# Ledger of designs, part 451: VH-VL binders against o27280

Target 1, 266 residues: o27280
Amino acid sequence: MDSMNVPEVLEIKRIVEESESVKTFIFSWDFRREVRPGQFVMVWDFRDEKPMSVSLIDPVRSEIGISIRRVGEFTDRVHGLSEGDLLGIRGPYGRGFELMGRDILLVGGGIGMAPLAALADEATARGMRVDALVAARTADELLFLDRLEAAGVNISTCTDDGSCGFKGFAHERLLTLEENHDMAAVCGPEPMMFQVMRILDERDVPAQLSLERYMKCAVGICGQCCLDDTGFRVCAEGPVFWSQELSRVREFGRYRRDPAGRRVPW
Below, E stands for the ipSAE of ESMFold2; O stands for the ipSAE of OpenDDE; V2 stands for 0.75 times the mean of E and O plus 0.25 times the DockQ between their complexes.

## First folded at step 20 (VH-VL)

Design ie23 (framework fv_acasunlimab; at its last look DockQ between E and O 0.75; V2 from the best seeds 0.81)
Fold by ESMFold2, look of step 20:
Structure ie23 (fold): chain C 266 residues (1-266), chain A 118 residues (1-118), chain B 108 residues (1-108)
Amino acid sequence: as target 1 above (266 residues)
Amino acid sequence: EVQLLEPGGGLVQPGGSLRLSCEASGFTFSKYWMSWVRQAPGKGLEWVSYISTGGRSTFYADSVRGRFTISRDSSKNTLFLQMSSLRAEDTAVYYCAKWYIGRAFDIWGQGTLVTVSS
Amino acid sequence: SYVLTQPPSVSVAPGQTARITCGGNKIGSESVHWYQQKPGQAPVLVVYYDSYRPSGLPERFSGSNSGNTATLTISRVEAGDEADYYCQVYDESSEHYVFGGGTKLTVL
């Protein structure tokens, strides 16, 4: 097995503009390094290195796709790259989504839809029925709709401004949707995921949630993944957790932390 | 305090039928997938069937498909296994088991013996 | 149908380390769980997600999983560890739970 702790320098094969703020960078990939939906890679632009979720897993074309939202200096530089340019990739890392049952609900907010798009492809290929609630601030930010539709996913949309689909938050739209799924997968802003998790728990739908701040387990040490403010360590590796695991975490959905570790309200 | 109790079991003739039940207490039964797992005398564990939290989706080992039916009743906190067309090879201790994260089983009943013999 | 293969028995002296293997094609890509079963008792979960211990299990119980082999390791074996041990996965392709055939650990 190849060490996945050393970045491999790969050429950007294609760039797909998913929205004004999101691009998918596609690379050739040797699938002897197996990749599961919900796992992440470390992307190195030769100055900084950041975790990014895998959004496309295509063994037939020997390709992976990594969707990146422009939110700061690192992602601005990466968005400035062209096809043929180079990036360093380490991974994959982390625990991916686990599939079970015949029906799955996906709830994605913004860029959180990226790992769920990869999961949707796998679930539909296995013959599962897939419903997706795709949420964004505006219609222009609804990600992967054409791809999900082509895969046979049943799509519901919501936007904060009402420009497409239900006007409001993902959890408000969820209350109006069918309740009878075998499981769910959720990825997006942590306040959204907390509200969605609460509704799914009331409906007795087991859920897996992908939490971006838990992608720090790239080196495989559980001691790097403190999940509560008491200093108690959880030995589970993220970024994907079952909701039962997250019920032990006091800070989930309640606050975030600044770089100094201080609590900051959402 | 958390318990799964399997009353039932007993001697049944080949081709006969029997319904097993599993009564849950100490946890919210409706939130978990549930399974039946059996063990023939002196043999290993064999998964039999599982059912989704809402009861909508059911799954069976090939050895029992078409003969056994798993069901659940959340108002009674009870899991069921309706067995029909029983064969000698169905002789086993039958356990109910609760789903745990990672698709494991964390809580098991004590098991009940089903003997299929003429 | 996915198959898990375990040795039928393992013998160790008290205080030594027992290693019980579970073989399966690409099992390193699965989450592997381990159960202890003493005579006349129901199975008890002792390791889940390859290497995690349920509350109340000593650190003497550990697990690993890579390639085609998962391993349950019991260090400083005690007489009370004598039992049958089963590995288990969920096979997404078949939608079935799968158990290994079991390994009898004997403490001499």
Scores: ipSAE 0.774, ipTM 0.896, lowest interface PAE 1.2, mean pLDDT 88
Fold by OpenDDE, look of step 20:
Structure ie23 (fold): chain C 266 residues (1-266), chain A 118 residues (1-118), chain B 108 residues (1-108)
Amino acid sequence: as target 1 above (266 residues)
Amino acid sequence: EVQLLEPGGGLVQPGGSLRLSCEASGFTFSKYWMSWVRQAPGKGLEWVSYISTGGRSTFYADSVRGRFTISRDSSKNTLFLQMSSLRAEDTAVYYCAKWYIGRAFDIWGQGTLVTVSS
Amino acid sequence: SYVLTQPPSVSVAPGQTARITCGGNKIGSESVHWYQQKPGQAPVLVVYYDSYRPSGLPERFSGSNSGNTATLTISRVEAGDEADYYCQVYDESSEHYVFGGGTKLTVL
């Protein structure tokens, strides 16, 4: 499958406005190339390349969706594109989420809901009960609520400012929920994930967490996404990790490395 | 030392019942899914049953569904397999196995022999 | 039902490399795990997630998974490596754990 590493130039089929800062770009996809929730693709705008999570997997329509938050120069350019414009896509890469059990808890923050939305679709299609805790700074930044509801997901929301749902952080809302689940999937700001993981561990709920790090090659060669002490490469061994794996990662919840290799605190 | 110990095996007649136990030590039992895997004499490994950490969800191989019941007691660090309506083809060494990550098993008991014969 | 196919036996001379295959439909899209079982003993996990080794396993053990075939590779084979080896996956459609038929590795 060496062809996987060559970007395929694809036409933007549709653009979905998820929020003021987030757009989902829809592409036709040949599902002979399998893709799993939690995996990522490298998006190339013919100038730069960035890793992005797959947020929609639709085998019926033969489409995938990539949700992108506007945060910098690359994403600014991409957000300026229109339907019919072209992007280069290579992948998918990395380890995706694994579904186990009958009751699944999803905990997502901000753009972290992107891979979890795809996971929710798969879980519900399998007949699993899915609870989702969706967190954001404000109500207008909550992502994929209508989509999750349509899929039959039980949604709880929390916002930093209390504009929607529980006022507070995801881990605080989680503490108010009494029900345990067979498995949890977590994605969002790393400090959030760190606290959520702690609570889930105390409750004996196995958890998978998706990490975000600077990725360059996506194939485990350059080592720029390597986690301290373990040698884990987020692009190869991740981005989805089990909590017991992350417990071995000293930098988790504390710091990351920037493109220059410097430690940057969260 | 991490250990799984399976007492309770033995000889039983067809149609009979038997309860297996698996005692865990050296790790936090309540944090892991647990499984039973069996091996008929001279044959390969066959998965039997799987149970979630809280015991909320249980799964069974088609060959044992409706006859076997998996359960656990976290207070005793013990996994159970209640077997009923036993058949000759259920004759095997039964292993309890600890979930590692994903869908792999990293720790196995030494197994207990169950013989179903008239 | 999902079926994993292994060769019934593989023979190798000491110091050589043994390769044990596990075939299955779309196995390349599944996570494959490998177990070693010596006579009269319980299985031991030797490779998980296609290519990763549990702590304590020698680097001589490696794994790969591509297309319809997963492969367990044992380099510099020793007499102590003589055992039965089983591949294992989880079948999502049936929600069954599935083991291969096992391969007996003989060290000549």
Scores: ipSAE 0.891, ipTM 0.938, lowest interface PAE 0.5, mean pLDDT 95
ESMFold2 (binder alone), look of step 20: mean pLDDT 92; pTM 0.951

Design ie24 (framework fv_acasunlimab; at its last look DockQ between E and O 0.82; V2 from the best seeds 0.83)
Fold by ESMFold2, look of step 20:
Structure ie24 (fold): chain C 266 residues (1-266), chain A 118 residues (1-118), chain B 108 residues (1-108)
Amino acid sequence: as target 1 above (266 residues)
Amino acid sequence: EVQLLEPGGGLVQPGGSLRLSCEASGFTFSKYWMSWVRQAPGKGLEWVSYISTGGRSTFYADSVRGRFTISRDSSKNTLFLQMSSLRAEDTAVYYCAKWYIGRAFDIWGQGTLVTVSS
Amino acid sequence: SYVLTQPPSVSVAPGQTARITCGGNNIGSKSVHWYQQKPGQAPVLVVYYDSYRPSGLPERFSGSNSGNTATLTISRVEAGDEADYYCQVYDESSDHYVFGGGTKLTVL
């Protein structure tokens, strides 16, 4: 019925400090409800509800992890929680990343590395070569480096301030990286994704990009996550899109919409 | 007009070899993974092989691994299938097909018949 | 090796609705694509990503996918819809494309 998409209340099993500003919350999960990298869940703190990407998918231990950056009122409250505390989770929702070929390039900016870390685990488990470009403003905002290294991912870093790796923007670092990838997956600030998408298209590398838009229902009914000109719903036809799909979307890389539907520049 | 064209196949004895080609037009060939899919007379579709956009990664159905080699030449917009050690069960119409969103195939050639018999 | 199972045939009267199933273990977690093949012709993509239509295909063609079954639905069937229909997925664990065995749609 209508209640099929009500949040399930789950106990926080474990909290991992990923950085000063990012925590990963681990929950027990029944994998009869499958989860794919790039899908999202709605996290409910009993007051408000926000979409979050899954960063850890572990069917062997029956666990999922959700990485949350502290950036405002909701995330401040969630960061104040302890192991044993409760959160509501509904989902997963959306289209996840699809893997093909023998190697993949991941390009992640900030918290956008969360779904890509899950994808890296899946790709390496399948024996794929994984190259990751991990981008942030500063070194202390680079996420999942130890986890990616332990998995055998070939990591390149860039920071705006040059405190770790290449000094500059992700797309500038990308121009110096190996071009021979079967495909790419991209998640981060939309202006970064637009520039990265353009380079990958010039290189004939098929790319999948994960978009964020305002979400309310997460099941495609309310229309709040729609993209201009196409009618695509980020929660249903996305959040992961192939670059070919995004080339038809005029708003991508140019503006976003607030909860009231007003255009807001990036 | 977006097209994939396979020149005629042929009749080959068991153990023989054939090279198929598939010429693409009307789209940017180098942007897409390409596949060969075959169909034995009166039977269903069977995927044979695919190749990545850069040509570095190749994949084969178990039934043809070690005997068939897929390749591409982006300067000529052409996909190839080198078939060796042919068997009677390789008799089929061979189609080339273009990758599409979701790992589908949106453009297919008209197919070419390969007959393996003595 | 991943297997897709289709009924070998389906018969419908003109104007009725045809439903062609494609069974697979947890196929609802995969993207399913459908092809129409008329005698002597190459396959034509009619549905991709479970339910999307390529440009130029009529809205009479639709699809769904959940659990262990994907379904191609053709409403208001016409004589010209008589063909073989194949479902297809990509199996990431084997890096293989997989087709169903095909379903012959007969319009009575």
Scores: ipSAE 0.772, ipTM 0.896, lowest interface PAE 1.2, mean pLDDT 89
Fold by OpenDDE, look of step 20:
Structure ie24 (fold): chain C 266 residues (1-266), chain A 118 residues (1-118), chain B 108 residues (1-108)
Amino acid sequence: as target 1 above (266 residues)
Amino acid sequence: EVQLLEPGGGLVQPGGSLRLSCEASGFTFSKYWMSWVRQAPGKGLEWVSYISTGGRSTFYADSVRGRFTISRDSSKNTLFLQMSSLRAEDTAVYYCAKWYIGRAFDIWGQGTLVTVSS
Amino acid sequence: SYVLTQPPSVSVAPGQTARITCGGNNIGSKSVHWYQQKPGQAPVLVVYYDSYRPSGLPERFSGSNSGNTATLTISRVEAGDEADYYCQVYDESSDHYVFGGGTKLTVL
């Protein structure tokens, strides 16, 4: 149990190119160390360390997948790696998603679909009906569509430019869907999540949302990922929060803290 | 004030039927899953049934499946438990409980006693 | 079926710390909730998600969960803490809520 805080050096078994900017790195995993959709791991390239969501959980193959979007120096280096190369992985950390009921709605935007894809696999394996609203800026940025379809997920797509599915944002597409669900799981840009949460609340659908914040220690000690007014630590109390919890978080949908602790508007 | 009130308990013969009600006040009833939990005299807590916010999904303990039916009326802020084919082992105080987050219950009624006896 | 095991009783002197255990197979991977029930009263949630307190609960109540054991800790025990305490989880394999057998806390 204490070993979870020490990075384990793992070999990249496979790399799946999900899109132009997103790759999934596959690792062997000892499932004596349990991992849940919505939890994150700290990825160490022996220079820097970043939190990443688990996007694949495969107990049969004894593998996990970590989907990483190329957005900066760290991710640039990681995207330059090949199969057989090494990374340090520690975790998993944080609160994952909980499944309730028989019908679940997933709403994901961009790389936010990573943890939701893992959740979809678990939900479908349990015999749940899964509807997924997959959002992206453009068609080529829509993630995990083939994987979700193969799992039996009912997919609705929306794109900002209308290149695939509904033209518009996720919350706009959601307004056109009339079906109710037992619960919803949401992950993506925070402004998207904020609007989606409003709609789900109006429809009396319990919702879980996964937040992204700057994380340093991942163990609730450093406080870098603390949410204003509540004292919630995204790495400890989250990253998955219930809508009722987020309703108490003033900064939600409005701003976040950067590595220097400054408020940065969304 | 947040409150759950359970009227409808009483004495019933084996094989009989009884309908329990739970009236909610002080919170938006329609936004929460609801549950029934019972406690036999001098015994521990036993979960009975669970219902989704819209009532689309229901779950039952094996001990009551096929005999009990959970339902709700949002317009009346009321949760129901229709009990049929009652047995002596169904004798208990029945609590309605409000879903909080995850699988916890933050609000409980005071309970109503159901006695099944010949 | 998933089973939670609690000691039937725990005794503690006033001002001391009470620890109530809840055993279950790999319970550390589950979310454990705790309820307090005083005689003739309905249960009250005292700890949720292993270690969090609902609003209004004193800091004397805390929880932990790892491996095969969850623990409710009550520090600086008062006479008013005398009650039955139940742990609770959800079993995904059976879709059942599961309660422990309860522990009677006696304040000496």
Scores: ipSAE 0.906, ipTM 0.942, lowest interface PAE 0.5, mean pLDDT 95
ESMFold2 (binder alone), look of step 20: mean pLDDT 92; pTM 0.949

Design ie25 (framework fv_acasunlimab; at its last look DockQ between E and O 0.88; V2 from the best seeds 0.87)
Fold by ESMFold2, look of step 20:
Structure ie25 (fold): chain C 266 residues (1-266), chain A 118 residues (1-118), chain B 108 residues (1-108)
Amino acid sequence: as target 1 above (266 residues)
Amino acid sequence: EVQLLEPGGGLVQPGGSLRLSCEASGFTFSKYWMSWVRQAPGKGLEWVSYISTGGRSTFYADSVRGRFTISRDSSKNTLFLQMSSLRAEDTAVYYCAKWYIGRAFDIWGQGTLVTVSS
Amino acid sequence: SYVLTQPPSVSVAPGQTARITCGGNKIGYESVHWYQQKPGQAPVLVVYYDSYRPSGLPERFSGSNSGNTATLTISRVEAGDEADYYCQVYDESSDHYVFGGGTKLTVL
């Protein structure tokens, strides 16, 4: 759609404080523009524009929600906004998660639970059994637990510091969970996703992983979101990839790129 | 060489039963959803059934639900279709097919003919 | 259930471009895959995810998907491209795979 390439200025209808560092901004949305879990939007605060995952897709209320973690200057400014304030929204963009089978495992780290919360709502509405492993550094950073429980999701938690649930990393908790899933969806810190993908591959559980890279155009033209060796553009061929697509990507889980394209460690 | 081979098939009477098999080679069978797809003579492709990688979950087209059972044995790299209560409209070439990225099928067997006639 | 509609046949001269359509309600939001089937043979995947080419397929095979129509495009058609072509999606609402009725491409 031509309208997806130009930001639409929308009023913030509601703000949900998910944690001290994460807020969900809710907008009215015309669902003639369909949205799938795992797609992203570009959020424009009239100075800068950043990609953000869709965390709520509610056609009944004609609402979309975008969860944003405060991590820098742009997100600090957006967190300072109130209901009634304006943001520009372009999108949705990218390939969302694809569902099949009767059950799904979600593995989310930190803000990575945002697109997985939207996926959980879709999967449960389709009658799938949903298990979620929700990971964070601390208990206060575990996201969407009440929402997931209300949707009928079976939740396991882990925290790096042990303040809630299993003490340790998501992949360590995963080793203690049942192995029987038709598919999985993974989103979070890329080192976590790499370790989780390896375990799921050993278990013969097909997995989809959501990647984030630096973006400018969001429509696949500028090349800023490309992965090494594959030519995949995260904004066009992703952000969601099947694990089979990622198995040949040299940089996945090993390093990232800054806005200038330089390799930096995770 | 990556292959799917469907030995079996044959002529059965209406109400009869037949079991199809599909032997896989050249790829890791246990990592993929598998499907049966059929094609009546002179007609198009019709999806029949699929099964999850572990065999825990099975799905069927409405036309075969309750009459056909899909199963797999990963130790033998073999996919099965148990067909029962066969009807004339089940006459088709039956293909096994391997899941591919995006919920497509990249590897197809050569197919085996099942004929249901009085 | 979700329905995919294809024209029964398309004719094209050698060296020209063939376009085979696949109609579906809001199909632009689906991932569409295309198969070539020659007489007496199994189908072969020629396009997946609307527009991606499997390894080993000629660059002249391409696809697009927008609105209610997906299109398989074959540039510089050769006699060897004469076949039946099927589009396919996965319908999440029914948990079923769905094929179009097929299009016979004739190269004159």
Scores: ipSAE 0.825, ipTM 0.919, lowest interface PAE 1.0, mean pLDDT 89
Fold by OpenDDE, look of step 20:
Structure ie25 (fold): chain C 266 residues (1-266), chain A 118 residues (1-118), chain B 108 residues (1-108)
Amino acid sequence: as target 1 above (266 residues)
Amino acid sequence: EVQLLEPGGGLVQPGGSLRLSCEASGFTFSKYWMSWVRQAPGKGLEWVSYISTGGRSTFYADSVRGRFTISRDSSKNTLFLQMSSLRAEDTAVYYCAKWYIGRAFDIWGQGTLVTVSS
Amino acid sequence: SYVLTQPPSVSVAPGQTARITCGGNKIGYESVHWYQQKPGQAPVLVVYYDSYRPSGLPERFSGSNSGNTATLTISRVEAGDEADYYCQVYDESSDHYVFGGGTKLTVL
């Protein structure tokens, strides 16, 4: 078995409270094992295991960050941990984002900003111009604003209730932006991504989108994250897909499979 | 039918200029990055240049930077390569190529020969 | 600049399996694409993203990428597979597309 498939027990070095419901856990990382924005790791709390996107990649400090939203029993337990506690991490897995061009647009919703924050760091380090549309339900749920600003990202905010920035949804805010970019990276609620992808397609902006599905093995064997009709496995062919690939996926923006394999509408 | 056609090749003297064209059909040209790749006689493939969908960004190989200019006209479904200060080492078959995904090229023209010789 | 290294030639008997390698520093972390070029013809994409086949390509063509070596595998080789094969990556540090030197596959 490849060593990457065995969880490495790592100590939580630091915990950053991003919002009321989101924490970033920092770990030491051996960068002989490279990791790219958009890839995910499997986090093991010695009871259960869940896929999580990498939100921070710091080769200088030899650290990675994993941002986790509190949404269920597993994440409740993880959010109860403290600095110095242990977690099992295996990976990274999946296809990450690919950067092209000089200007990139990032469109993120909620916890979807996690992989995009890592991408923003890489893009700005490369000297790219980065515009970010950061969306959330309320101002308190907007993630990584200070970090993005410090990196030199041009930020536009959008909130459902209008408590910060544009009042409305991300795709509505996008319609008000006139400038085109060389490419876009999108991550958030799938209905949001679906609408954003349509707008970007109409504008002839190549787009990459990161999908979230139930993953079990992370190595493309179990098929739990398989997308209908295409046979795409989110853990292997994704989680980052090009819009051209997703256009072939019937379920995209419409429904997903739950752990029991049932169709669940978004 | 998806197709790329490259007219405009020919013989040119060193120091001269030549403009290549690539006409696209069978796909939505405006939605794809486009590239030029060349191949000297009996040699391998060498990337030359690529351009974003809107033409906002252009990139060049070090060997042609400052001498070649890539551009596009979406209204005509045409990609261009303006070559100046041509050298003998620029002699090659020039291919236009369509971006696919993951920085791959799925469609290629048949290529046009450019010969730089005195 | 990023350099991709291919063997200049590979020979295989009909019906056997051909393996063409592409070497690069930590190429396993890059997306590698493969092109087939027959004499007098334009290149044709045969493998993209290390191991995926474009529509219309036979299952005999496969790819892998790990460590410092990407490999194009052609099973049950036919006379028609005789061609030059090129690996390709994108170097983000220089914003250059990079091709390998090419491998001539001869079917004996």
Scores: ipSAE 0.908, ipTM 0.944, lowest interface PAE 0.5, mean pLDDT 95
ESMFold2 (binder alone), look of step 20: mean pLDDT 92; pTM 0.948

